# Designs tried in a protein design chat: VH-VL binders against Endoplasmic reticulum disulfide reductase DNAJC10 (DNAJC10). Part 4

Target 1, 103 residues: Endoplasmic reticulum disulfide reductase DNAJC10 (DNAJC10), of Homo sapiens (Human) (q8ixb1r130to232)
Amino acid sequence: EIITLERREFDAAVNSGELWFVNFYSPGCSHCHDLAPTWRDFAKEVDGLLRIGAVNCGDDRMLCRMKGVNSYPSLFIFRSGMAPVKYHGDRSKESLVSFAMQH
Below, E stands for the ipSAE of ESMFold2; O stands for the ipSAE of OpenDDE; V2 stands for 0.75 times the mean of E and O plus 0.25 times the DockQ between their complexes.

## First folded at step 2 (VH-VL)

Design g2 (framework fv_mogamulizumab)
Fold by ESMFold2-Fast, scan of step 2:
Structure g2 (fold): chain C 103 residues (1-103), chain A 120 residues (1-120), chain B 112 residues (1-112)
Amino acid sequence: as target 1 above (103 residues)
Amino acid sequence: EVQLVESGGDLVQPGRSLRLSCAASGFTFSSYAMSWVRQAPGKGLEWVATISGSGGSTYYADSVKGRFTISRDNAKNSLYLQMNSLRVEDTALYYCAKDEWELPYYFDYWGQGTLVTVSS
Amino acid sequence: DVLMTQSPLSLPVTPGEPASISCRSSQSLLHSTGYNYLEWYLQKPGQSPQLLIYLGSNRASGVPDRFSGSGSGTDFTLKISRVEAEDVGVYYCMQALQTPYTFGQGTKVEIK
């Protein structure tokens, strides 16, 4: 399940103690649309292992810039007590799974 | 082409209310944050308020908090600024500005402005 | 609130000569991503402001190469390598790191 996070939901998620892998995207972003099918398949494969979130930066650009998002899509792992970790790998499901399992 | 057209500016007495409108065209309005920026005659620029694309988040300058309300009607491609309890220092040309959608806030397009004069 | 201070406030320039405008912030505008959330705007006489530079050093679409932004943290500079008649107006820096967003007081560039 991919959970859409607005500002208050994002703060609760980051402070929950659970591991979150979050996709920061913007409407109209072609690269975001290119990633979407792979992101959905990835979310299905890791269902129950970690939380998958999505933030619409078009709806809350303040949240996105405060979290260091300046291009779309940007993928980050969040966990309480640790600095966010940005994903820099390719858009394959295998790379996303490998990255998630490292954390 | 992106166009922003402000309206609603008027001469009003202190303590009164006024509503400004901004009609937007040439882009997918609901996908972009919108802002109001004002400029007192002969003075510099002052940011007033910003609203997210969905309307779910609003931000205000301290000088207008509790008095001004920014809102939008995405079905009408319109941005609004409801100004209550107007003060002489609110006298300014009010600009509607479009934020860039792919990056953090910066104003890539501006309207012509609408003049609000608050005087006794 | 972040205070933005520009200098000089008035800058007479001979056409073809370079111009330089300073902008200082009361606190660092450098975000953990390595970006400075600072912008530069130009307001030509009788016109609305227009974006020149965003994120410290990136030129906005359509902005000539003669404009450049530099700096990091609290000290920023806008440079015009060769001032043209069309460049006259008031230049403003703005911080977009945190609300309330704040502008410098403006620098008026005019031809000598």
Scores: ipSAE 0.006, ipTM 0.589, lowest interface PAE 11.6, mean pLDDT 84

Design g3 (framework fv_mogamulizumab)
Fold by ESMFold2-Fast, scan of step 2:
Structure g3 (fold): chain C 103 residues (1-103), chain A 122 residues (1-122), chain B 112 residues (1-112)
Amino acid sequence: as target 1 above (103 residues)
Amino acid sequence: EVQLVESGGDLVQPGRSLRLSCAASGFTFSSYAMSWVRQAPGKGLEWVATISGSGGSTYYADSVKGRFTISRDNAKNSLYLQMNSLRVEDTALYYCARDLSYDFWSGYEDYWGQGTLVTVSS
Amino acid sequence: DVLMTQSPLSLPVTPGEPASISCRSSQSLLHSTGYNYLEWYLQKPGQSPQLLIYLGSNRASGVPDRFSGSGSGTDFTLKISRVEAEDVGVYYCMQALQTPYTFGQGTKVEIK
């Protein structure tokens, strides 16, 4: 359900033509731990509607820097042919679903 | 079928080293965090260490910090535990487990191996 | 380190009757997200442990609905509504809020 994306897989995944909602996180980040259960519930609810990804910025700092990630967690929607869209809403499942469904 | 097969357990003297291995099959190994959990004879469960799917993040129990190192080789579907400076109290059955923690994308079911016995005695 | 304490340590039960196991933590497992990072595991005789409950009250895949988890903060309960022969074994609670992850000492459930 939640797919971990590393450098080699990232570009192929987000250019596949599918809609991706990606969580850029660090395991040492307290706010990332705060979000994790909600993100997992969100992924279950939207299963089959879009792809949910995660990038461990502790493992691949360069990938996160290249994608403009300056803080954790950072949530982005990716779709082939459009600029990435950063999520700025609250961390509720309802807000995440609403944002995803706009795309 | 998901399988986790531990190996490397042995009888060893205090102060020496052992390396445990866990061979995984039946799932996409690199997508899951992996853990080592031990159980001393007749005692309860004790978490030892966890490693992220990519291998970039590791976590340890206080009793093993500085002595044990968890690592993985995703190309070989293998998990390892390098155990240095072994003590009598490290004697236990060591389990390899998938998804001991269910946050950070680990899923909602777990799989445990059958364990490999480590005995530290003179 | 977070200390996890279970009671009772031994629980003989009559088949078909309910059973209840308590788990107490030395500090709150309630995270700012509203979730309790508490898991329950069952180890059947001669077998590896298996997950029953995660995040305090959610049943793992394949776990019968006679199992339920409840509680918040520092006080948690695992209930079995009707104990069956296959439910015998040692039950462990575990906190997953912070490393080092810690288990309770275990509760042995036996048929009377």
Scores: ipSAE 0.017, ipTM 0.552, lowest interface PAE 7.2, mean pLDDT 82

Design g4 (framework fv_mogamulizumab; at its last look DockQ between E and O 0.09; V2 from the best seeds 0.00; counts 0 for: pae E 12.9 > 2, placed apart)
Fold by ESMFold2, look of step 3:
Parts: sequence; C-alpha cells; structure tokens
Structure g4 (fold): chain C 103 residues (1-103), chain A 123 residues (1-123), chain B 112 residues (1-112)
Amino acid sequence: as target 1 above (103 residues)
Amino acid sequence: EVQLVESGGDLVQPGRSLRLSCAASGFTFSSYAMSWVRQAPGKGLEWVATISGSGGSTYYADSVKGRFTISRDNAKNSLYLQMNSLRVEDTALYYCAKEGYDYVWGSDAFDIWGQGTLVTVSS
Amino acid sequence: DVLMTQSPLSLPVTPGEPASISCRSSQSLLHSTGYNYLEWYLQKPGQSPQLLIYLGSNRASGVPDRFSGSGSGTDFTLKISRVEAEDVGVYYCMQALQTPYTFGQGTKVEIK
C-alpha cells in the first residue's frame, strides 16, 4: 500500500509508467506526524488506483535535495514524461483524493 | 560504448579562472547524477562536486564551495566545472565521473570515469 | 564529514596468495534499505580509477570473482583470494551514504 522509496529505487519506480503520489517526509517533523494517519487512510482508499510512496528524508538527505525538496512534508505526483506536480492543498483525505483523481 | 572525455585543463596563475568540460556519450545523460573528482599529484582521490540528472541540485566539497560551480547542458550531453579564484591547492587531475550503477540496486558509485584533465595552479 | 581509514597503506604481495584490505568509517554506512553505501575502486598505474565493488559486497561488471567485499556498518574488507600480477595499483574505499563523499587514503598493492 505505501511503498517506501529509497535512494536508488526512486527514479526507476517513478519512471516506470505508473502514476505515483509520493510523500517526502522527515521523522522529526511535527507536520509530518500530523499527516501520517491521513496519508495511511488515503493510501487505503486509493489502493489499486495509483501507486503510493514515501521517502524518508531523514535517511535519504541527498535524494531529497537532488529532487529539490526543501520543506516537509512535500507531496508530489510523478508521471513519466512530465515534471512532478506538487500538492499545495489542505491535508484532508478528501482533498488528497480529489487531487490524485485530477491526475 | 559509454565514454566521458574531459577537457579545459591548463597551467594558470593563482586567482585565475578555468572552465572544465566533460563530453558524455553512450548513455542517457539526463538520467544520471554526474560528479567531478580530483587527484593531486601523488595523492589520493577527493570528491569535488555533484549535480543531479536534471541539474536542479548541486553539492560541493567545502574546499571549493563558493569558488567552483558545477553545471550541465543535457541537450549537449555536457558537464561543466567553472573554477574561479584558483589556488595552488587546486592543482590536480580532474576526473568527470558518472554516478549510479545498476539503478534498481541504487548506488552513488562512480561506475564510469573519464581520463582526466590536468589543472596546474602555480605562482 | 565521514572519515574513511584504510589499512594497511602499503601491501606487498606474492602472486597466488590471498590479500586483504580493511576500511573503517567514522559513522555507520548501513542505510535503512539494508545496503551499506561503501564502494571499492582500483587505480592501476597510469590509469583512471575503476569500480570494483559497490554497496559493500556487489561485484561490478567485468570484475574477476577473486575480488570480494564484506563487512557492514563501520568495518569493511576487500579480499583478493589469489593475487595476480595485474592486481597491482592503489585501492580506495569510498563512502557514498552522504555528501561530502569521502575516500580512504588508498592502499598501494605491489608485488614483492
């Protein structure tokens, strides 16, 4: 359901031709703690419709820097052939589902 | 075949600038982070700088931060190192290196290296 | 910065005999994926470095099976089961867990 994407598997996964929604987070981040249960519920609701990933930037600082992530959490849609699309909405499950279905 | 060819090394005085180039061929250049690694005469290897595949993120050794700029032109399959305010301590053979080996198993290993281009900074 | 310390710095060898090079890091190189971000390179006389081992223990393409990498965390070993004349050169370990990437000092392997 939620796939932890680490340094070298990241590019292969998000360029696989599947649609990915990825949560870039840090374990010591209060906003990330707030989001965690909602992210899990969201992943359950959209299971099978798109791929849901997570990147621990506390473990993979270079991956996050190389992808231009500068704050936590950062939520992005990845689709092969397009620039990543950052999510700027509120952190409700309903808004996350709505955003994912637009893409 | 995968190749990296460096150029632009020269003999210069301290305080001058040089721009190194690395021409890449035989792989999808924009998919891989690229690095510069240097080796002073008779010494070991020292990492200098890394740039992400897209060019969106750059990283530098403390010894060159603020003086060197790594860049790339993915349309030309070329990597660059702009070296300003050169010092005698920058004298080295500068290698261009491709990061990433066997992408599925994730590695920052330098799996392809160029021949190097020599920079000599002499007072 | 992660400090990388190799031993020995000079290793005279007899062809046909085993050789072993140690590399110690000042911090664990074990990533949450279970991989150790430790590489080994060989620089033969007059040549560019070449990758031997990546992620602690994986042999790079074309590297003979007499080379093996082992270890985890902070202590790593490169072994050559039977040294050949073409194995001479300087061996470097490097950590790739975090920038700045850092190399060991090198181990010069030469025939006695």
Scores: ipSAE 0.007, ipTM 0.592, lowest interface PAE 12.9, mean pLDDT 84
Fold by OpenDDE, look of step 3:
Structure g4 (fold): chain C 103 residues (1-103), chain A 123 residues (1-123), chain B 112 residues (1-112)
Amino acid sequence: as target 1 above (103 residues)
Amino acid sequence: EVQLVESGGDLVQPGRSLRLSCAASGFTFSSYAMSWVRQAPGKGLEWVATISGSGGSTYYADSVKGRFTISRDNAKNSLYLQMNSLRVEDTALYYCAKEGYDYVWGSDAFDIWGQGTLVTVSS
Amino acid sequence: DVLMTQSPLSLPVTPGEPASISCRSSQSLLHSTGYNYLEWYLQKPGQSPQLLIYLGSNRASGVPDRFSGSGSGTDFTLKISRVEAEDVGVYYCMQALQTPYTFGQGTKVEIK
């Protein structure tokens, strides 16, 4: 369901040809904690439609920085051959689903 | 109150080993990356090593790579620096520092510093 | 490694007057997000370093507004609008864009 991505497997995963929606979070981030339940519900709802990922920036700061993460949480969509798209919308399940289905 | 307290500094001969400790309090230790920064007597600051919150990732300065090991015990709110094959140029006051100033802005600045522990390497 | 160069290395100042410290990096510290990963620290005599500025221009908690950071790319400046006695110490810039994190040489600010 939600796949934790590490540095060594990140690029291979998001360039696999599948659509990925990735949550970059930090354990010390209160807003990340707030989003966590919503993200889980979202992942369940879109299961099989796209790949849902999570990156613990507390475990790998450099990975997050390399991917342009400068705040937590940061939500990005990845598709092979395309530039990542950052999500700036409401952090509600409905908005997340809507955004994901547009890509 | 947020606090970092270093210990373990000593006078040792070159080639010997030493282990520094840093006791953290006042914040959720495991949520933040921690670093060691050193300062030779009368000199500037030099980054030594960083470890992620969970300990899953570590980074080292070239000057200490292969000799020093940064680690942590989140259950004990403790940060460590194992220093092997010590050299005279490793002589410095060693600070432990907390990273991650603001998670909203994603700052990784050293917002909290300990008082330092002195390591002297001399023949 | 990113080389950080500060100037001047020594800065005598008169209380109440402004002060300015320059920090230059050997490569751009501007991240793709638009932020500069440049930090300023102050080490007062006999004390541990303390954070003043992060991300180029953001004051850390508790830092007086007489301190300001500016610049982008490879050239940065720390300004003190009116120096106070408590501002004496060594100021360091540091790039946090990539490891190894590297500090400038430090600028010693003292009262004339």
Scores: ipSAE 0.015, ipTM 0.701, lowest interface PAE 7.1, mean pLDDT 91
Fold by ESMFold2-Fast, scan of step 2:
Structure g4 (fold): chain C 103 residues (1-103), chain A 123 residues (1-123), chain B 112 residues (1-112)
Amino acid sequence: as target 1 above (103 residues)
Amino acid sequence: EVQLVESGGDLVQPGRSLRLSCAASGFTFSSYAMSWVRQAPGKGLEWVATISGSGGSTYYADSVKGRFTISRDNAKNSLYLQMNSLRVEDTALYYCAKEGYDYVWGSDAFDIWGQGTLVTVSS
Amino acid sequence: DVLMTQSPLSLPVTPGEPASISCRSSQSLLHSTGYNYLEWYLQKPGQSPQLLIYLGSNRASGVPDRFSGSGSGTDFTLKISRVEAEDVGVYYCMQALQTPYTFGQGTKVEIK
């Protein structure tokens, strides 16, 4: 399940103690549209192992600015007690799974 | 023409509640974040609250957290500020302001301001 | 919270002369995008504030080119190359890097 995170849901997610992998996207972004099918398949494969979130930066620019987002899509792992980790790999499902399981 | 018109300001006693409204026209209201900014008589500007275009995210100044609620009704092109447990230091002219001047990585600059509505909290 | 400090707080100027206002932030306003999230607003007597400068140095629509913003990180300057009577009012800097948004104290520009 991919969970849409608005400000309150985002704060709750980061403080939940669970591992979250979050996609910061913009509706007008072509690379975001290109990623969407793979991100959906990735979310299905890791269902029950970690939480998958999405933030619409076109609507909530402040949340994305405060999280240091400087391009779309930006993929980050969040976990209570650790600094956010930005994903810099390719957008294949294999690479996303490998990165997620590393944490 | 882009316009914001505030209403609802009044003289109230400490501890009471008041609801401010802002009517927007001339732009696609639901596409822009909206804010309330206040100014005490003879003093400077103080940001109060911001709400995202969809209404899904809200942000508040520490001085008003737990007492004020920002909300919007996109079908009515209206912004609201519900003010509870009012204090004398909440006395100010309250402006509504539109954000999002530069849509690509912009500063959420307040490009359009209303004329303000005066709230006086006095015993 | 980010503290914004302006100087001077009062600036009497002779018409046609330049004016300069400084704004300092308690932490860097430079974002990973490369932008400085610093804005300047003017409030003319009896009027609502109006946007002058966004992202540190970009003039808002309709703002005369005698206004310019400069600076990066923690130190910013608003310059008026030749002050005109219509420029009288209180100038505020504001940071929009993070919430809460915070304003400087304001600089009152007056004709002497």
Scores: ipSAE 0.458, ipTM 0.868, lowest interface PAE 2.3, mean pLDDT 90
ESMFold2 (binder alone), look of step 3: mean pLDDT 92; pTM 0.944

Design g5 (framework fv_mogamulizumab; at its last look DockQ between E and O 0.04; V2 from the best seeds 0.00; counts 0 for: pae E 15.1 > 2, placed apart)
Fold by ESMFold2, look of step 3:
Structure g5 (fold): chain C 103 residues (1-103), chain A 124 residues (1-124), chain B 112 residues (1-112)
Amino acid sequence: as target 1 above (103 residues)
Amino acid sequence: EVQLVESGGDLVQPGRSLRLSCAASGFTFSSYAMSWVRQAPGKGLEWVATISGSGGSTYYADSVKGRFTISRDNAKNSLYLQMNSLRVEDTALYYCARDSGEYYYDSSGYFDYWGQGTLVTVSS
Amino acid sequence: DVLMTQSPLSLPVTPGEPASISCRSSQSLLHSTGYNYLEWYLQKPGQSPQLLIYLGSNRASGVPDRFSGSGSGTDFTLKISRVEAEDVGVYYCMQALQTPYTFGQGTKVEIK
């Protein structure tokens, strides 16, 4: 459902040829805590349509810095050979689904 | 539950100053960029200014730059517009709007909640 | 500044039929991130504006499914698949790619 991505596996996963929607979060971030139930519901809604990942930037600060993540949560779509696409919408399930369907 | 209530609109003479306020409730105010948008009587919408959630970045329409100052007090859940050197052309209903941008000083530029507006009339 | 041109400026409609509003920008609104920085707002008579569509095609919370946004670059369309009496008002497109953010002139939709 939601796959925790760590430094070891991140590049292999997002370059696998599948579409990935990834939540970069921090454990101490109140907005990240607010998003968590919605992210889980979203992942369930789109199961089988795309891969859903999460990166704990508290555990892997360098991965997040290398990906240009400077605020939390940051939500990105990844596809092999293409630039990541950042999500800028509200954090409702409906908006997340709409954005995912565009890609 | 999100509420935005503007106040401070008045009738003033050209060249005078006026300070508008917007009281916010029902959301984490500091997490959202905020904007002022105005509408002259019988006319369309005109963006005036935007301030980031932290208050670190501000943006202005050319017509108000140097005369208006957008600010916020996150402890009071309040947005402000200081309007100096007012002109007749500034006559409008001024709306407070919430920007759904990311936190920090970035803005997505779409306004998902609006107040009822406060009327500013500038005439001699 | 990015000029936003709406057409038509006045749109009489028959309830139950589709309606379409065009918005054209003087510059592409497609950002390198893949977003089109184009929003649609509705201002019903006597009310504040309300967000309908953000970032080109995303419906705002609580907006009925009969509203859809499409287009990319410089050409954008708001469609109402089946107009209802509650849909009357002035529709505005707005670009938010760069400051100053700019609105179209508005399209007044009213029942014929």
Scores: ipSAE 0.000, ipTM 0.558, lowest interface PAE 15.1, mean pLDDT 84
Fold by ESMFold2-Fast, scan of step 2:
Structure g5 (fold): chain C 103 residues (1-103), chain A 124 residues (1-124), chain B 112 residues (1-112)
Amino acid sequence: as target 1 above (103 residues)
Amino acid sequence: EVQLVESGGDLVQPGRSLRLSCAASGFTFSSYAMSWVRQAPGKGLEWVATISGSGGSTYYADSVKGRFTISRDNAKNSLYLQMNSLRVEDTALYYCARDSGEYYYDSSGYFDYWGQGTLVTVSS
Amino acid sequence: DVLMTQSPLSLPVTPGEPASISCRSSQSLLHSTGYNYLEWYLQKPGQSPQLLIYLGSNRASGVPDRFSGSGSGTDFTLKISRVEAEDVGVYYCMQALQTPYTFGQGTKVEIK
């Protein structure tokens, strides 16, 4: 399940103690559209193992700005007590799963 | 032609509530974040609150957290500020401002249009 | 919170002469996008504020080219190359890098 994170939900998620993998996207972004099918498949495969979130930066530019997002899509792992970790791998499901399981 | 028209300002006693409204026209209201900015008589500008285009995210100045609630009705092109537990220091002209959201790629966050303001006076 | 400090607070100028206003932030406003999230606003007497400059140096629509913004990080300047009578008012810088949005205390430009 991909959970849409608005300001309150985002703050609650990153402070929950659970591991979150979050996609910061913009509706007008072609690369974001290219990623979307793979991201949905990835979310299904890891269901129950970690939390998957999405932030619409086209609606909430300030949240994305404050999190240091400078391009779309930007994928980050969040966990209470650690600095956010940005994903720099390719857009394959295999690479996303491997990255998530490292955390 | 972008227009923002505030209303609801009044003279009110400390501890009471007041609701401000801002009627927007001339643009796709739901595509823009909206903000309230206030100015006490003879003083500078102070940001109060911001709401995202969908209404899903809200941001508040520490001085008003827990007392003020920003909301919007996109079907009516209207922005609101519910002000509870008013204090004398809340006395100010309250401006409705359009927070640029989608006009410039990666440049949202500036107030490109402002209303005329509505005066709130909190006094005994 | 990001503290914004303007200097001078009062700036009397003769028409046709240049004017310069400084704005300093307690934290860098330079984002990883390469943008400085710093704006300048003008409030003419009895009027609502109006946007002059956004992202540090970009003039808003309809703003005369005698206005220019410069700077990066924590030190910013608004310049008016030739002050006209209609330019009188209070100038505010504002940071939009993070909430709360914070304004400088304002600089009053007046004709001497």
Scores: ipSAE 0.259, ipTM 0.812, lowest interface PAE 3.6, mean pLDDT 88
Fold by OpenDDE, look of step 3:
Structure g5 (fold): chain C 103 residues (1-103), chain A 124 residues (1-124), chain B 112 residues (1-112)
Amino acid sequence: as target 1 above (103 residues)
Amino acid sequence: EVQLVESGGDLVQPGRSLRLSCAASGFTFSSYAMSWVRQAPGKGLEWVATISGSGGSTYYADSVKGRFTISRDNAKNSLYLQMNSLRVEDTALYYCARDSGEYYYDSSGYFDYWGQGTLVTVSS
Amino acid sequence: DVLMTQSPLSLPVTPGEPASISCRSSQSLLHSTGYNYLEWYLQKPGQSPQLLIYLGSNRASGVPDRFSGSGSGTDFTLKISRVEAEDVGVYYCMQALQTPYTFGQGTKVEIK
């Protein structure tokens, strides 16, 4: 359900034609830990509707920087041919689902 | 107290191999990326390689790519640099350094702690 | 690769006087996040390098406030408001925007 994306396959994945919602996190980030359960539940709820990704910025810091990540967690929607859209809403499952379904 | 202690430096002939080690203590090793930086005698600093906290990602300078391999053993709080096909220009004091940027994005400075270095001399 | 150029390469100073070191990058170090990924290090004689400034203007832990980093984009400056004897050593700037991480040539600060 949640696909870990690394640098080597990130661009190919988000430009595959499918809609991706990606969580950029760091292992040392307390807020990332807080979001983790919600993100898992969210991923289950929208399974099959869009692709859910996760990027460990602790492992791929440069990837995160290239994608404009300036805080953790950062949540972005990716669609082929379009600029990424950052999520700024509440980190509740309901809000995440609502946002995802709007794209 | 954060401590980094390098070892393994030696005098070797060109074409030989050498493995450096860095023993870390005083912090959660796996939470931090680690790097090797070298300094030729009387010269400036040169970044060599970086490895992520989990070891899942590695980065290398072009000058060592294909010859050097950075790795880590988080269970042993140890960082390594496998150096193959050594050249005379690889002669340097090799520092291991902690990269603080991955743990706290607000403190994105990379090398906040350095070891004392271990000397590698490549000479025919 | 990002080329880092420091000036001057040698800087004799009198204790109590200010000092200034310039660092120029071949491309902007200003990230879209607003951070300049420029670091300053000091290597005192016979010692390992130590971090002074990160993200262009932030002093590392334990660094005296007489040290300050400024600049943005491609031009950066490290200033020492009042040089002390313990400030002698070689100062390096380094860009951390992209790999390979690259250092300036170093500026040797000595007491006159």
Scores: ipSAE 0.023, ipTM 0.698, lowest interface PAE 4.8, mean pLDDT 91
ESMFold2 (binder alone), look of step 3: mean pLDDT 92; pTM 0.945

Design g6 (framework fv_mogamulizumab)
Fold by ESMFold2-Fast, scan of step 2:
Structure g6 (fold): chain C 103 residues (1-103), chain A 122 residues (1-122), chain B 112 residues (1-112)
Amino acid sequence: as target 1 above (103 residues)
Amino acid sequence: EVQLVESGGDLVQPGRSLRLSCAASGFTFSDYYMSWVRQAPGKGLEWVATISSSGSYTYYADSVKGRFTISRDNAKNSLYLQMNSLRVEDTALYYCARGYEDYGDYYGMDVWGQGTLVTVSS
Amino acid sequence: DVLMTQSPLSLPVTPGEPASISCRSSQSLLYSDEYNYLEWYLQKPGQSPQLLIYLGSNRASGVPDRFSGSGSGTDFTLKISRVEAEDVGVYYCMQALQTPYTFGQGTKVEIK
């Protein structure tokens, strides 16, 4: 399912060799609230195909800053040996699935 | 006085390993994040790696990921860079630098060592 | 990766005159509409780099007030109000917003 990544776990997770799709969010963000149900549905559909992570930028401002997160939500794909890829599509489940399956 | 002193640079063949050290004195080492920054002869500055004050978080430039490992020993006031699988393009003067770590924010490398020269030549 | 571009790359100056160096980033360095994670460093001939400016506009300890940093987002400027002989060297901007940290190419300031 959706794994909450703390600073200790983040670097190990994204450098593990597994494909990670990570949602950087902030508590109180309306767009983050709007995305949450779709993100949960997306995570269920791709279960077993890639790892889904979440980072609470309200709890870890430095981690989010260091990863280039200037707005919420920000969605990125990470994999060891790959430059992080930012998701720029709409917040629909169909768009998220399509993007995840293209890498 | 606040001071950083690098050592360990040498002339090595491609594919070999080197371990660089940086000795800190005159300040509370465990309060600062530490970085390695290199400069190839006649070229500009290139950031290599950073380690948090606790040692729990490490960050690397893409060119060195999987080959270099940054580490620290706060009890010994020392920073290290283990360099494996060295390439000709790793030839540079390697500086260690301390930076401000303030409630999870990293900014400003205010003290730098004199550098240690690494030459990788075939 | 965030690309940092400096101009000019060579800046001959007369002592006592002002000097200005520009730095542009490929993406915004402004975090939460509050802080610009942009730093300026000076490397004097034969010496290690030294910090001049952090968080866009804050002078490091011991840095004379003739140095000032300004700008926001993607366009930044370092100004020296009256250049002195000791100010010669290569000036670098650096973004500290995200890893990998990246430096500009450097601007060589020389007395003409």
Scores: ipSAE 0.000, ipTM 0.583, lowest interface PAE 13.0, mean pLDDT 86

